# Designs tried in a protein design chat: VHH binders against Probable fructokinase-3. Part 31

Target 1, 345 residues: Probable fructokinase-3, of Arabidopsis thaliana (Mouse-ear cress) (q9lne4)
Amino acid sequence: MASSTGEKGLIVSFGEMLIDFVPTVSGVSLSESPGFLKAPGGAPANVAIAVSRLGGRAAFVGKLGDDDFGHMLAGILRKNGVDDQGINFDEGARTALAFVTLRSDGEREFMFYRNPSADMLLRPDELNLELIRSAKVFHYGSISLITEPCRSAHMKAMEVAKEAGALLSYDPNLREPLWPSPEEARTQIMSIWDKADIIKVSDVELEFLTENKTMDDKTAMSLWHPNLKLLLVTLGEKGCTYFTKKFHGSVETFHVDAVDTTGAGDSFVGALLQQIVDDQSVLEDEARLRKVLRFANACGAITTTKKGAIPALPTDIEALSFLKDQKKRQTNLKFSKWCCTASPC
Short names: E, the ipSAE of ESMFold2; O, the ipSAE of OpenDDE; V2, 0.75 times the mean of E and O plus 0.25 times the DockQ between their complexes.

## First folded at step 21 (VHH; framework vhh_7nfr_2)

Design i5 (from f5 with G54A; at its last look DockQ between E and O 0.93; V2 from the best seeds 0.00; counts 0 for: pae E 2.5 > 2)
Fold by ESMFold2, look of step 21:
Structure i5 (fold): chain B 345 residues (1-345), chain A 121 residues (1-121)
Amino acid sequence: as target 1 above (345 residues)
Amino acid sequence: QVQLQESGGGLVQPGGSLRLSCAASGFTFRSFWMSWVRQAPGEGREWVSSINTAGDSTYYADSVKGRFTIARDNVKNTLYLLMDSLKSDDTAVYYCAKGITTYDAGYFDYWGQGTQVTVSS
């Protein structure tokens, strides 16, 4: 039976856990769909699971409905070795559900069961403060900022983690339809920007936050503040760019046969945090950081090769095997390319 | 179209004070961090100060800390820089800018036209 070592730092991930429902048939409206696949998710929960599967110590702080789905989601966390002492169950509200489809005419259709959902009702006085104080890394997104009381719980949790010396890791995970307006989303996401030590955004989120369509170093650095240790911009198949006080650069990702990109960003973040939690001086050493980001890119790439987010999150063995296989493939390609060039083929 | 218009510059003696204003329009002012940047003649641009969306977090270059105060009014869409204890080294054109960055002033996409501050004995 797997056990956690007492030396590993704890990564505490705060926020929502929910179920996304995706049509079994492509290109239809929600009402036309004959069925839905349930896809347990929530970026903070996915990050916690990703950390644990890579051999790290993770905990999740959030609130679920006292219902069959809430207990199923908590079971998924426990099965994956995530510390569940921060999970609360709401006696009245239901676990959040989200239905989403892309119709054939290009329109997106959404239906949310969040009126309110249990995750929105986490109160500051329900927080397991001792668990939060024990974090070496405290990770969060922006969904918990949308409404009260969860917004106040989020702010309290950040304050407690920061006072206890945790590294604050922020991945906004913009879900624009959940916000009252784009302007409110931008305002609230940016209101806590300077609290974080590490920020990761996608290129789409960078465009949203800056209102700048140019995805270059200038645009990313327009969001740099003096308290940051690392700013990451993920570029999908192009990998990521990184910025620190002393250096910046890019790390390419791996080309794979993608099946489902869901959770790739969370896998990337989980890998990053797991690799640095016990030696944060990596952030000051470009060569070491680049190796960590290459590993994080590998985890993200592996996650895209399987359906679903949580089922696709790699173990440390899978990630290392993937990296070794990539080295063999590149060596074999060089040999076969040379052979074809030297001989008629 | 984003518009930023600075005002309030002028000639002042060392030790004096000035209040700069920047009227903002063409974007949702309250959703963005705002900054002040300055440029002395023949020199590069220097970040001066930044303020978050709500106005409750402020940052200053070491050269102005304790002497300058950044503030914003999200109702009037106006950014301010209150400058006290002015020195000759503060002589520059002052620009307001949309964004955070403390590294390179060229990272701001939108700048005002600037207002001249001249400190002479």
Scores: ipSAE 0.520, ipTM 0.810, lowest interface PAE 2.5, mean pLDDT 89
Fold by OpenDDE, look of step 21:
Structure i5 (fold): chain B 345 residues (1-345), chain A 121 residues (1-121)
Amino acid sequence: as target 1 above (345 residues)
Amino acid sequence: QVQLQESGGGLVQPGGSLRLSCAASGFTFRSFWMSWVRQAPGEGREWVSSINTAGDSTYYADSVKGRFTIARDNVKNTLYLLMDSLKSDDTAVYYCAKGITTYDAGYFDYWGQGTQVTVSS
């Protein structure tokens, strides 16, 4: 339901944007790779793009290098309809880069060029506070908490958004290699835990944050804080579990031929936020919430069917088409089962 | 192994004050929210208070708000509960718990042996 004023609520995503360089040949060292593919990304940036592609209003707040890569990344945001008024360019620091190595065992290793990168150097005084105050939803990760001055900028932005009445959305998006230690990561991630109205964590993150290997409702609920409205645990191909003050449950995802899971979580979050930004009462209605989460799962699933994060993020048309097709498949399966049971061979 | 050891409980008159302490070991104390829960005779465990990792955010049950103060020392790995203006209804075994959960005291994974607080004239 469009707000009475017909204007869509703004979702502001805060954090990092960077370029992953993916070797063109697998199984070799970075130095032996003959070339690299550019894969622009950043969880907060991906969320903003996801929102925009679904027809929502999105803005990105962050800092990029005043270099070719920084301007390329800003261009990608603009091309995807994301408001870039919250972007700062640093004349001295470079845009963050990551080189991805695929080990023979299929594990990914990252070599980061962030010593420091521009995204780490965002200052509180550089923030577009007007933009932040205009947010109906303010979304953020945890990478921005790693070092100063960006940590202070994150805290200020969060404060300003909260004071302005925004819903705070938190996806820690744990990247252990970027932290000085696992303990520091946990400490800082949890230091602002109670500020978020919505929290999304993966099963891996849940284990990390609780140090409990048991994935059950008890483990999830151990992270409940008094101001929390929605806790989500994503379980990859198993879908997601949701917890509110009044109800809890699970929503299964869709079976797809997964090619690349990069950006799937961001797509899920973007879809969730896009669906609730103008009507937060959905969070109090289990049936409505389940529909939203089904939609979010669909977006996540679609994202896995293509290589890359940003290129794989679906539009609203694509998402709706996918859901329609899935319903048809389910109905056909039911009919086929019914026909098999009704025909006594 | 996670260990939590409560101390500081005792008998106090209505209107009196107590300070509870909890010594924590076996985990990175500074990385976790900490909480106090209590169990009165014949009743279930109830959440009392929680504190964040940095100690700058605190939460209280309505029944103890304005009377109790939760604090932590991350260097000493110790959690505290200052209890002022104690009432007969505060009589319970108090437990230190690892975690933040305010939804149900049953969602805590680790707590100590508890310390008895008795408020009686």
Scores: ipSAE 0.870, ipTM 0.943, lowest interface PAE 0.5, mean pLDDT 93
ESMFold2 (binder alone), look of step 21: mean pLDDT 82; pTM 0.830

Design i6 (from f5 with Y110V; at its last look DockQ between E and O 0.92; V2 from the best seeds 0.00; counts 0 for: pae E 3.6 > 2)
Fold by OpenDDE, look of step 21:
Structure i6 (fold): chain B 345 residues (1-345), chain A 121 residues (1-121)
Amino acid sequence: as target 1 above (345 residues)
Amino acid sequence: QVQLQESGGGLVQPGGSLRLSCAASGFTFRSFWMSWVRQAPGEGREWVSSINTGGDSTYYADSVKGRFTIARDNVKNTLYLLMDSLKSDDTAVYYCAKGITTYDAGYFDVWGQGTQVTVSS
């Protein structure tokens, strides 16, 4: 059966890429930290890398500083097989940085060096429109909506992608500290809500966007818009819920020894998009969609087993191996339960 | 407390026009999509129209498309529905609702008391 070598659909991810600096010692102030570990990241960039590692075609559109960090980040994309033709370098603005502090209570605080950073200064006229038009899927977050001119660039890119027939994928990836106010965040996130064909939100984001603490199907469905094809709500260890016009349900995730949850959502989204880019009819078939979501959950789960986002993103081989192992475990558990019930002690 | 108060309903002849208003309070109005829903006598609630936060995107039920116009004033925290070319079938209680949902009117969690619109010769 000749594997129809048809050219894989391109997934273009739009937005920010930055470096998180993580203190080498926990429980101390940033000034008291003797050193920092570099953790490259950015939700859209992570999604692009996730797609590429799974064997898909990915490109990244964004702006970096013309500095050592910017070139390092671009190098990371290239090393991971992501097309970097959509990257611009700014000679005047620096690459975005974030310092992560771990509070004694385990909460993470971020100190951002974005005053402004290069990613915020992407202009519409700097966009590689040819690359964007070539996308079968155009993926974006909400951070690019925060300030001009990047907001205008985001809108233009989205328009061009849509006109070219791309599926629009939206993960708001709420970062409240980056917004002037929670109200502004909600306003801008929701301003383009109806443009997306696929939307993924976390339970925290669902509550934030609806101001409803009740996590049920009704709350999720309140965010339905006329052009939506798939709404996803990720629930961490509980898996995800999915909503379409025709059906809704949930897919459980996998139990793993979680080390770091960073990038898990990005891995999930990357896996989802990689699986549907060449066959969007999956979105209309519940059984097929559930399989895709199971795969996405697996990728998310695997990502949590290692430190960092990008280093933890699985390959297709790793993901498939993981799923195979999980099936074996389930079958063994069923057999063990059956044996215990059959032997009358 | 989130409050929505509709006004502007009344009796109108077929072919006539009405303008409904909804005053919003108790939440950041500009941060939410807003919608109109109606309920005819003996029938369920029906979605009519929705508008995004900025007012640049609007959606309409097929039954009202081309006749009704949804608008908002974020400074006044007010939602509007301009109803032209009214028909007898438009007779209903009209509700202002917080949210987008075009799938089913049952997914709205906040709405006003409603205003009666009667289209009769």
Scores: ipSAE 0.857, ipTM 0.936, lowest interface PAE 0.5, mean pLDDT 93
Fold by ESMFold2, look of step 21:
Structure i6 (fold): chain B 345 residues (1-345), chain A 121 residues (1-121)
Amino acid sequence: as target 1 above (345 residues)
Amino acid sequence: QVQLQESGGGLVQPGGSLRLSCAASGFTFRSFWMSWVRQAPGEGREWVSSINTGGDSTYYADSVKGRFTIARDNVKNTLYLLMDSLKSDDTAVYYCAKGITTYDAGYFDVWGQGTQVTVSS
C-alpha cells in the first residue's frame, strides 16, 4: 500500500454537496427572514476539502446541477485543490439547496429543494470508475442511500472501491429530516455497516442507531463486527472513544472558545484519513493511533473557533501551530501551579 | 417494550438437526442486526452467529461454521438458526440477541429467555 516514489494516496469522498441558506438575522422563521447567507456544505465535500487543506490528495465524486450554484460549488472544490474528475452535472435537475433556521421558540425549521435535486440523480453508469479504483481510501456517508438512483450508485461505488483495495471509511452523518422515517434511516444506515473498515459516529448517532440512552463502551461495542478496523464515537467537548480489534480507549479534545461547531466532525474525519492514508498500520498501534486522534481532535477544535464549515477548516500549518501552542500553555500552567503552591505569585 | 422469544429447542442425537426461531416485538426488527448466543452448563455466554438487517451478510463462530445457518424473515419479524450436524459440544441454552458483536455477549442490550438444546451422546 505504501509507494516508494513518495506519492500521496488518494482519498476519494463520495456523496452530496449543497448550499445551506442561513438567515441574516437570528431567531426568525424562514418566511420572516429578510435575507439569507449562502453556506456551501455537504459532509463528503467538506471532508475532501479538509484533506486537501492538510496537504493530502482528495477527490470528490457526486452530482451537481448544471446551474450557477453547481458550478460555484465545483469551483470551491477546485480552488481548494480537490480533484474534480468525479463531478457530474445534471442537465435538468437543480443543485440541492437547504434553508435552515433556528426559530425564536427553539425549534429548527428546514426547507429543502430536493424534489429531486441533482445529487439524488447520480446513476451507477455515470460513475468515474477509474477515479474510484484509484482510491486508497474511499469515504462516504448515508445521505446518498436515501433514494434511487443514487442509492444504487453509492452501492456500486463502494463495491468498485473495495474490489480495488481501498480502505472504506463511513461517517453516516445522519440528517434525519431527509429520511422518510427514523426506522428507514436506521435500516439503511445499518445495511452497509459491515462493509466499512472505519466507522465514525457521534454519540447522538450511536444513541439513534442502538435506541440505547446509556452511552458507554458497551453500547458502542454492541455494533462492532469482525470486518471493522476502527470504530470511533465522537463526544463533542469530551473528545472521542476509539475501538479496534486489539484495543480501545479515549482521547480528550482541546478546550477552545467555540463559535460555530459546523464542520467540526468533517474536519476530524479529514484529519484522520489524511494521517493514515499512506500508512494504515497506524490502526494496529495504539500509541500511534492516539497521536493521530489527538491531531484530528485539534483540527475539529480549530474548526469550531470560526464561523462556517469550509472557511474554518485548518491548514496543516494552522493545525501544527495550534498543537505547539497547546504544549506551551500546558508547560506554563505547570510552572504557574508550582509558583502558587511554593511561594506567593 | 422490546421482547425476544426463542423456541424450537429440544433433545437430539449427535449428527441431528434443529431449527430455532426467535419472535421479535416492540422494536422495528428490520432495522437491527440480530445474533444468536449460547451458554453451556457452567460456562459463560458464547457468540454463535450474526446477521445484518437485510440478511445478505452473515457471520459465524469458528465452532459452528459450515454446520449452522442464520436467517431472518423481516415480514414475520422472526430470526432463525438452522443447526445441522449437531455435536455434544453444542448442548446449551440458545439466546436470541439484538445487536452485532462477535466478541463479548455482555455487549448485547436485549436478550430472549433462551431455548434449551441438548445433544445426547
Scores: ipSAE 0.401, ipTM 0.757, lowest interface PAE 3.6, mean pLDDT 89
ESMFold2 (binder alone), look of step 21: mean pLDDT 82; pTM 0.837

## First folded at step 23 (VHH; framework vhh_7nfr_2)

Design l1 (from i1 with F32H; at its last look DockQ between E and O 0.75; V2 from the best seeds 0.69)
Fold by OpenDDE, look of step 23:
Structure l1 (fold): chain B 345 residues (1-345), chain A 121 residues (1-121)
Amino acid sequence: as target 1 above (345 residues)
Amino acid sequence: QVQLQESGGGLVQPGGSLRLSCAASGFTFRSHWMSWVRQAPGEGREWVSSINTGGDSTYYADSVKGRFTIARDNVKNTLYLLMDSLKSDDTAVYYCAKGIYTYDAGYFDYWGQGTQVTVSS
């Protein structure tokens, strides 16, 4: 019985929200940087915002410091239409911060101020269980698994969501520096692997989690579990590969002038979840799923065209406009090729 | 290099028990799900059982449920399959595999050479 109530399903995103401090000058040490730009983020928070911007219902569950940064972050969620009823404020612990260093080779290094931060101190008894039970989709990362009591809170939230019939969505969003060791990261990420109905990993994460450098379908499928409905491997500019019990394939992404790839994965996930939350049967229809993934790829691609994560997340209007423009370009290219072949010089 | 080496196979009477072992190396064993897969003569590979990293979650094929027990020792990097109440239909080469359950047992990225289990009077 399709619940007739015209209300969009709620997507609850669980995890961390933090502020990245990005140096105003590249190629220098943090101590030498004359200033920093604030870049609010957190993969689960970004996903929630992405969903909301696309016209979905989103809520965020997490803990922030009862400080200026925490309230700023909560304000950002509210400004973007994300339900903040799942946010707790810690009076003692500070909001998580990360300083980003851009190395000369283009790699990013992070110095985290999480000793501990408020997000790490979320307790099971602080959870808004009613909100979690109301979720049609419950999305989470792996950072919340790193330490207690947040690990216990994560497990409780996941349990409650699952019992309530929510679809569990898992994006590990590997941040190696936050873990005591790569082995511990892998172990903990995989410890709850079978609980997720949807899993999204990047190619880098796939290699990390499997300890296999071969990027093929076999490697990806080694991560399959009995209750999994959809496994996704994102391949950056190459798009994504999808695996279900019945079919598998790939969906190419869109070529764009990328400025910053931050938040692209979150945008992709948010778009995916927003498209399937009210009709999960899409996961069983390859043609429909491919359309959804194309849309998700578009959102990811759009996100890369602007600096930052949250500021770059597209609205539904922007995403649809982008797709429309891409179709026009393709048709024009086909026409131009056809005209060149039809005119016998 | 990933290596999986099965042992413990043999000839057993119907109703008998057998314990298979798989020694794992070349990867962080404790961080990976592990599985058993079997292949009967003339048949395709069949998933048998899977176990999570900590051993607290296990899955079984319907055909072996209640009879087989999968276990692991992360200190010894060893996977086990305890097989009780063996039937003739359990006759197969049993493979240790790195990874979880797949709808197609052929998608495991690594598996061993296998050990022969023969259930016959």
Scores: ipSAE 0.644, ipTM 0.845, lowest interface PAE 0.9, mean pLDDT 92
Fold by ESMFold2, look of step 23:
Structure l1 (fold): chain B 345 residues (1-345), chain A 121 residues (1-121)
Amino acid sequence: as target 1 above (345 residues)
Amino acid sequence: QVQLQESGGGLVQPGGSLRLSCAASGFTFRSHWMSWVRQAPGEGREWVSSINTGGDSTYYADSVKGRFTIARDNVKNTLYLLMDSLKSDDTAVYYCAKGIYTYDAGYFDYWGQGTQVTVSS
């Protein structure tokens, strides 16, 4: 929980921002639903907002439709203190929409309005290169790799950020239905693997990317490229495992009454990046890294206690209060165990 | 089920050259990074080289830089290691691997029997 002194480093998050529409009634098909709730989203945008709410400096680079929803989404970024100078608006294409439901037969039904959506149309010549060059951390996922011209914009943005000395942070955030095939997804996600200094994947994504059914340290380390500084494998309620060149281990998460897990991973990533941006030597010190990952786990846990992604992202005050309350619970647990051991007192 | 078949090893004089091949099946070859790992008699496993999915990024252990070249053919699902200027220290069984393994080759699982390279005067 160290506070920053001096000007904070900028974290630039690159990629998609969209609206998920979720039925008001459970267990129905999309056509059966009487209504939908809109849920602004997009993992890169959520990460930027998470950073800003924790008191960090964040910018978002992406493209939205020049429509009511695109301007609403840009407004959400600005309201949350995210630098908007990297946002472009497409006059012709619409802001991406995703309709998702879990039908009563157990099948998930998706309908994406991305034919194309504005986010897919970001061109390399539209990039705010000065903003990207100012990044101390440049964060991205894999959805912007799916099609051109956005794939080329993604590659250009990574090149510019890396040349300017940014730490490259990669969370593939696999959304398999958006890809032409699992094979194409794996190929494209892995094609930029060695460009990243930090990589975070879930255990499900690790299995997908490696095609290894045995999930262990060997499988994780089969993805360690020579210049990688940190590999994280998140395990949901089981916490995360971390790997660096010098050490590896695991950090347990906090037990909370989960309401909605949406955005928990983005909250975790935002917290991680916010905690390291101004002192990246943390990645070489296991004790310090473990404290950062405990903080990131706390932010992820808090995010699960409220509905929605963006509404649930914690502020720095909320995260610190949560950690203080967890320290009190830890103290009570130690006292309880001590009393049971000392019997009779 | 992953199957990797190494070939192309043999006995060679110092300064000589060899080309190793690895035929791959049971997975989508073009979607994976591939590596060569070697094990000398009485030694642990040593990472040699890795290549990304498209072949545009390659990495080499310091001990082989400038002498070895990794390559892949995604149509034939085959990985190659072109070895030039061979030294006695290169004597080992060479294995191909699905993955990168640059952190610690001890995490490598043997998928094939390897191919013996012997550099002897």
Scores: ipSAE 0.695, ipTM 0.882, lowest interface PAE 1.6, mean pLDDT 89
ESMFold2 (binder alone), look of step 23: mean pLDDT 82; pTM 0.830

Design l2 (from i1 with F32H T102V; at its last look DockQ between E and O 0.80; V2 from the best seeds 0.00; counts 0 for: pae E 2.1 > 2)
Fold by ESMFold2, look of step 23:
Structure l2 (fold): chain B 345 residues (1-345), chain A 121 residues (1-121)
Amino acid sequence: as target 1 above (345 residues)
Amino acid sequence: QVQLQESGGGLVQPGGSLRLSCAASGFTFRSHWMSWVRQAPGEGREWVSSINTGGDSTYYADSVKGRFTIARDNVKNTLYLLMDSLKSDDTAVYYCAKGIYVYDAGYFDYWGQGTQVTVSS
């Protein structure tokens, strides 16, 4: 654990960073769109930025193309205070691109430029092992498991972080179209399940991974293992359900006028990790954990109120202001009901 | 529907060996962790062992560690429990399950009929 007189613990996030291209007009197919806006993203990168904006220490480990987009993405990390010593640039492969639209019929359409993209080419011998050993928390997803050599780099990084004593945080971030099959995705995601201390999944991901249509505490607990300290099942507008060795329960989220849900899960994870990195005993104290999860829910909710993932990630001041405002709204609503019940105002 | 069929139990003397099998169908066997659980007469369920999707991570209850070996065959969709140096307190009905269940046998979702193991002189 970090001392009260030392630097904050380092959260190292491992994986991909890419650019999503979204149409300038809504409701069109990719081919119909007259233009696209670039939206930098990637779940591991978003988590690192979320941590940093909340006042934590974060680093990103991954590989980008040695191209204008790769250098732009690295610049975004640096501008947001994310330690960039784990970033590699590939001289041959390009930075990953994804084109995504929501058509007027409600169906999503994707086109990925990953044939291969630079992130897929990170090798074990390129890893900044000193940086990884410095992690108090090592965070990762599943996308870097899909192909070699990045899969081997992922496994090496996890091993080094674990041996150095890091808390391992796993958010599979299932992107089913990127996998050769649903069966391969499930197999590989579950193959490293026992390595993690913290796992966060959505209810949809839990159903996918268990092949169990009944979503209840029993289904979630069927995946409990000896290394796990916290299992989180996020439920979107219903908040989240948490499971530990000693207790389980749920925490409601905040209801907001959502504009763009992209990055809400990453904001949630970043907030969680930032709140526990320097005192991991929170995970054994239900009252304290519930407060952390309420804060993480607030960060996720704020992120949905603005377009884009990275632009919408809150600072600690924004998150605390949001929580204070929600308490005032709740108090004022009760007072307004009292006033109208007793007499017209 | 998930189907689990345990077999291979029987009567053995103390110090003897048994090999339990569990034939699995109705789900993608290679994608799931699998476990063995046992229940002695008049006792609660006890987690025995778990194995990951590829078979390279295995976990055992302290009561069986060093004596039991869990294994899987992802081609035949079969889970195994090799039981050596059997003791009288290993007497139980043994069940396989889809899932990990390392710390709470009460959360097993899928039970076959089980297979009886009886260790007596």
Scores: ipSAE 0.577, ipTM 0.830, lowest interface PAE 2.1, mean pLDDT 89
Fold by OpenDDE, look of step 23:
Structure l2 (fold): chain B 345 residues (1-345), chain A 121 residues (1-121)
Amino acid sequence: as target 1 above (345 residues)
Amino acid sequence: QVQLQESGGGLVQPGGSLRLSCAASGFTFRSHWMSWVRQAPGEGREWVSSINTGGDSTYYADSVKGRFTIARDNVKNTLYLLMDSLKSDDTAVYYCAKGIYVYDAGYFDYWGQGTQVTVSS
C-alpha cells in the first residue's frame, strides 16, 4: 500500500560537519598564509544540503561545538532547509576544523583540529531516535567510525534506521589522514559494509578498499554483498558505473569547465537519493536508474563549476536547466554534422 | 601479489565431513571479506559462502546452509570452510576468493587454484 500521504520521504544524513580553512594564498605554508577563507563542509552535511536544494526533505544528525563555528554550521543547514533536530551541541568540545594546504603539485593536505572535536563525541544517548526512525533513507559516511563514542552512536543510529525500514546509503568518503592507519581505515570501513543497501565509492576508494589497481567490473563486483541493491563507482570526468543484482553499466557525465571538484561526490549522492527516496523501484529498472544517474552526474558536474562545496550545490531548477541546455547542444551538434554531410561540396 | 592457496579437499563418503583451508597472502587479509565458490563438472561457478572482516557476519548459499560453516583466522591469514553432511551434489572444485558475495561468481577479482572435493560412495 503506497502510503498515499503526498509527503516526500525524509533523507537523514548522519556524520560530521566541519569548517575547512582554505589559505588565501596558494603555494605557501599554513604559517605563512596571511589569511583563510571559511569553507563549511562535511560529506554527510553536504549530502543533506544537496537533497534539500533539489526539493527533497533532508535532516542532519551530528554533533557540533557550542561555539560560533558550530552555530554557524547549524545556521547553514537551516538556511538550506535541512532539518536540524538531530544536531547536538557540545559545551566542552570545539567544532571540528581543517586547514587545507595546496601543495605545488596540486594535491591537498589537511591539518585537522580534532583532538577531539565535538563531532567525535556524539553518544548513542544523544541521538534523536524519533528523527532517525522517521527516515526513509539513512545516509552515512565512515568518519564517524573512527573513534568512540561516535562509533557507537553511528552503529546505534544505523540499527534504529534499519529496524524502522530505512534504506541505508553508505559513502565511505575516505579521509586517510583521519585514521590511525590505512589498514585500520580499510578494516573499519569494511566492518559495516554489508549493512548498506546502497554504496557509492570513487575509483580511488575502490582501489584502496580492494587493494587492487585494476579498475574493472571484477574489482568493483568484489565489493558486492548479498543484501546490496546498488553499487556505484564514480569515475570523475568519466561518469559512473553502476551495479545491481540484475544489471550493470555506465553513465557518462557532462563536460564542464571545472573550477573546484569539492562536493561533487556529495552532490551526486544527494541527487541520487533525492530521486529514489519515494520510489525505490527505480533501482530495479535499468532505464529509470540510468536517468537518475544522468541527473546525479549533472548535479556533480554543476558542482564542479563553482568554488566550494555547499555554495556550488545546484537547485532542481539549475539542474534541469543544465540538462535542457545539454540536450540542445547535442541536437545542434548532430544537426551541424548532418548539414556538413548533406552538402556535397 | 595476491595469492590464495586452497587445501583440504579429497574423497569423502556421503554424509561425511571435510575441512577446507585457504592460505592468503599479498594483501591485508584482515581488512577484506572472503568467500568460497565452487564449480561442479560441466557447471558454472557457484557462490557458496562469504564472511566479513571480523568473522561475526557470515552468508551462505541455500544449497549449503545449515551444513557448511565459514570461518577465518586473521592472525594466520587463513580462511576455512567446514563442510558437514556432504552430498554427491557438493562434488566440485572449491575456490577461495577475495571479496564478498556476488550474484555472478565470475566477478571475483582473485581466487585460488582450487581444491577438489569429491563426494562419492
Scores: ipSAE 0.636, ipTM 0.836, lowest interface PAE 0.9, mean pLDDT 92
ESMFold2 (binder alone), look of step 23: mean pLDDT 82; pTM 0.835

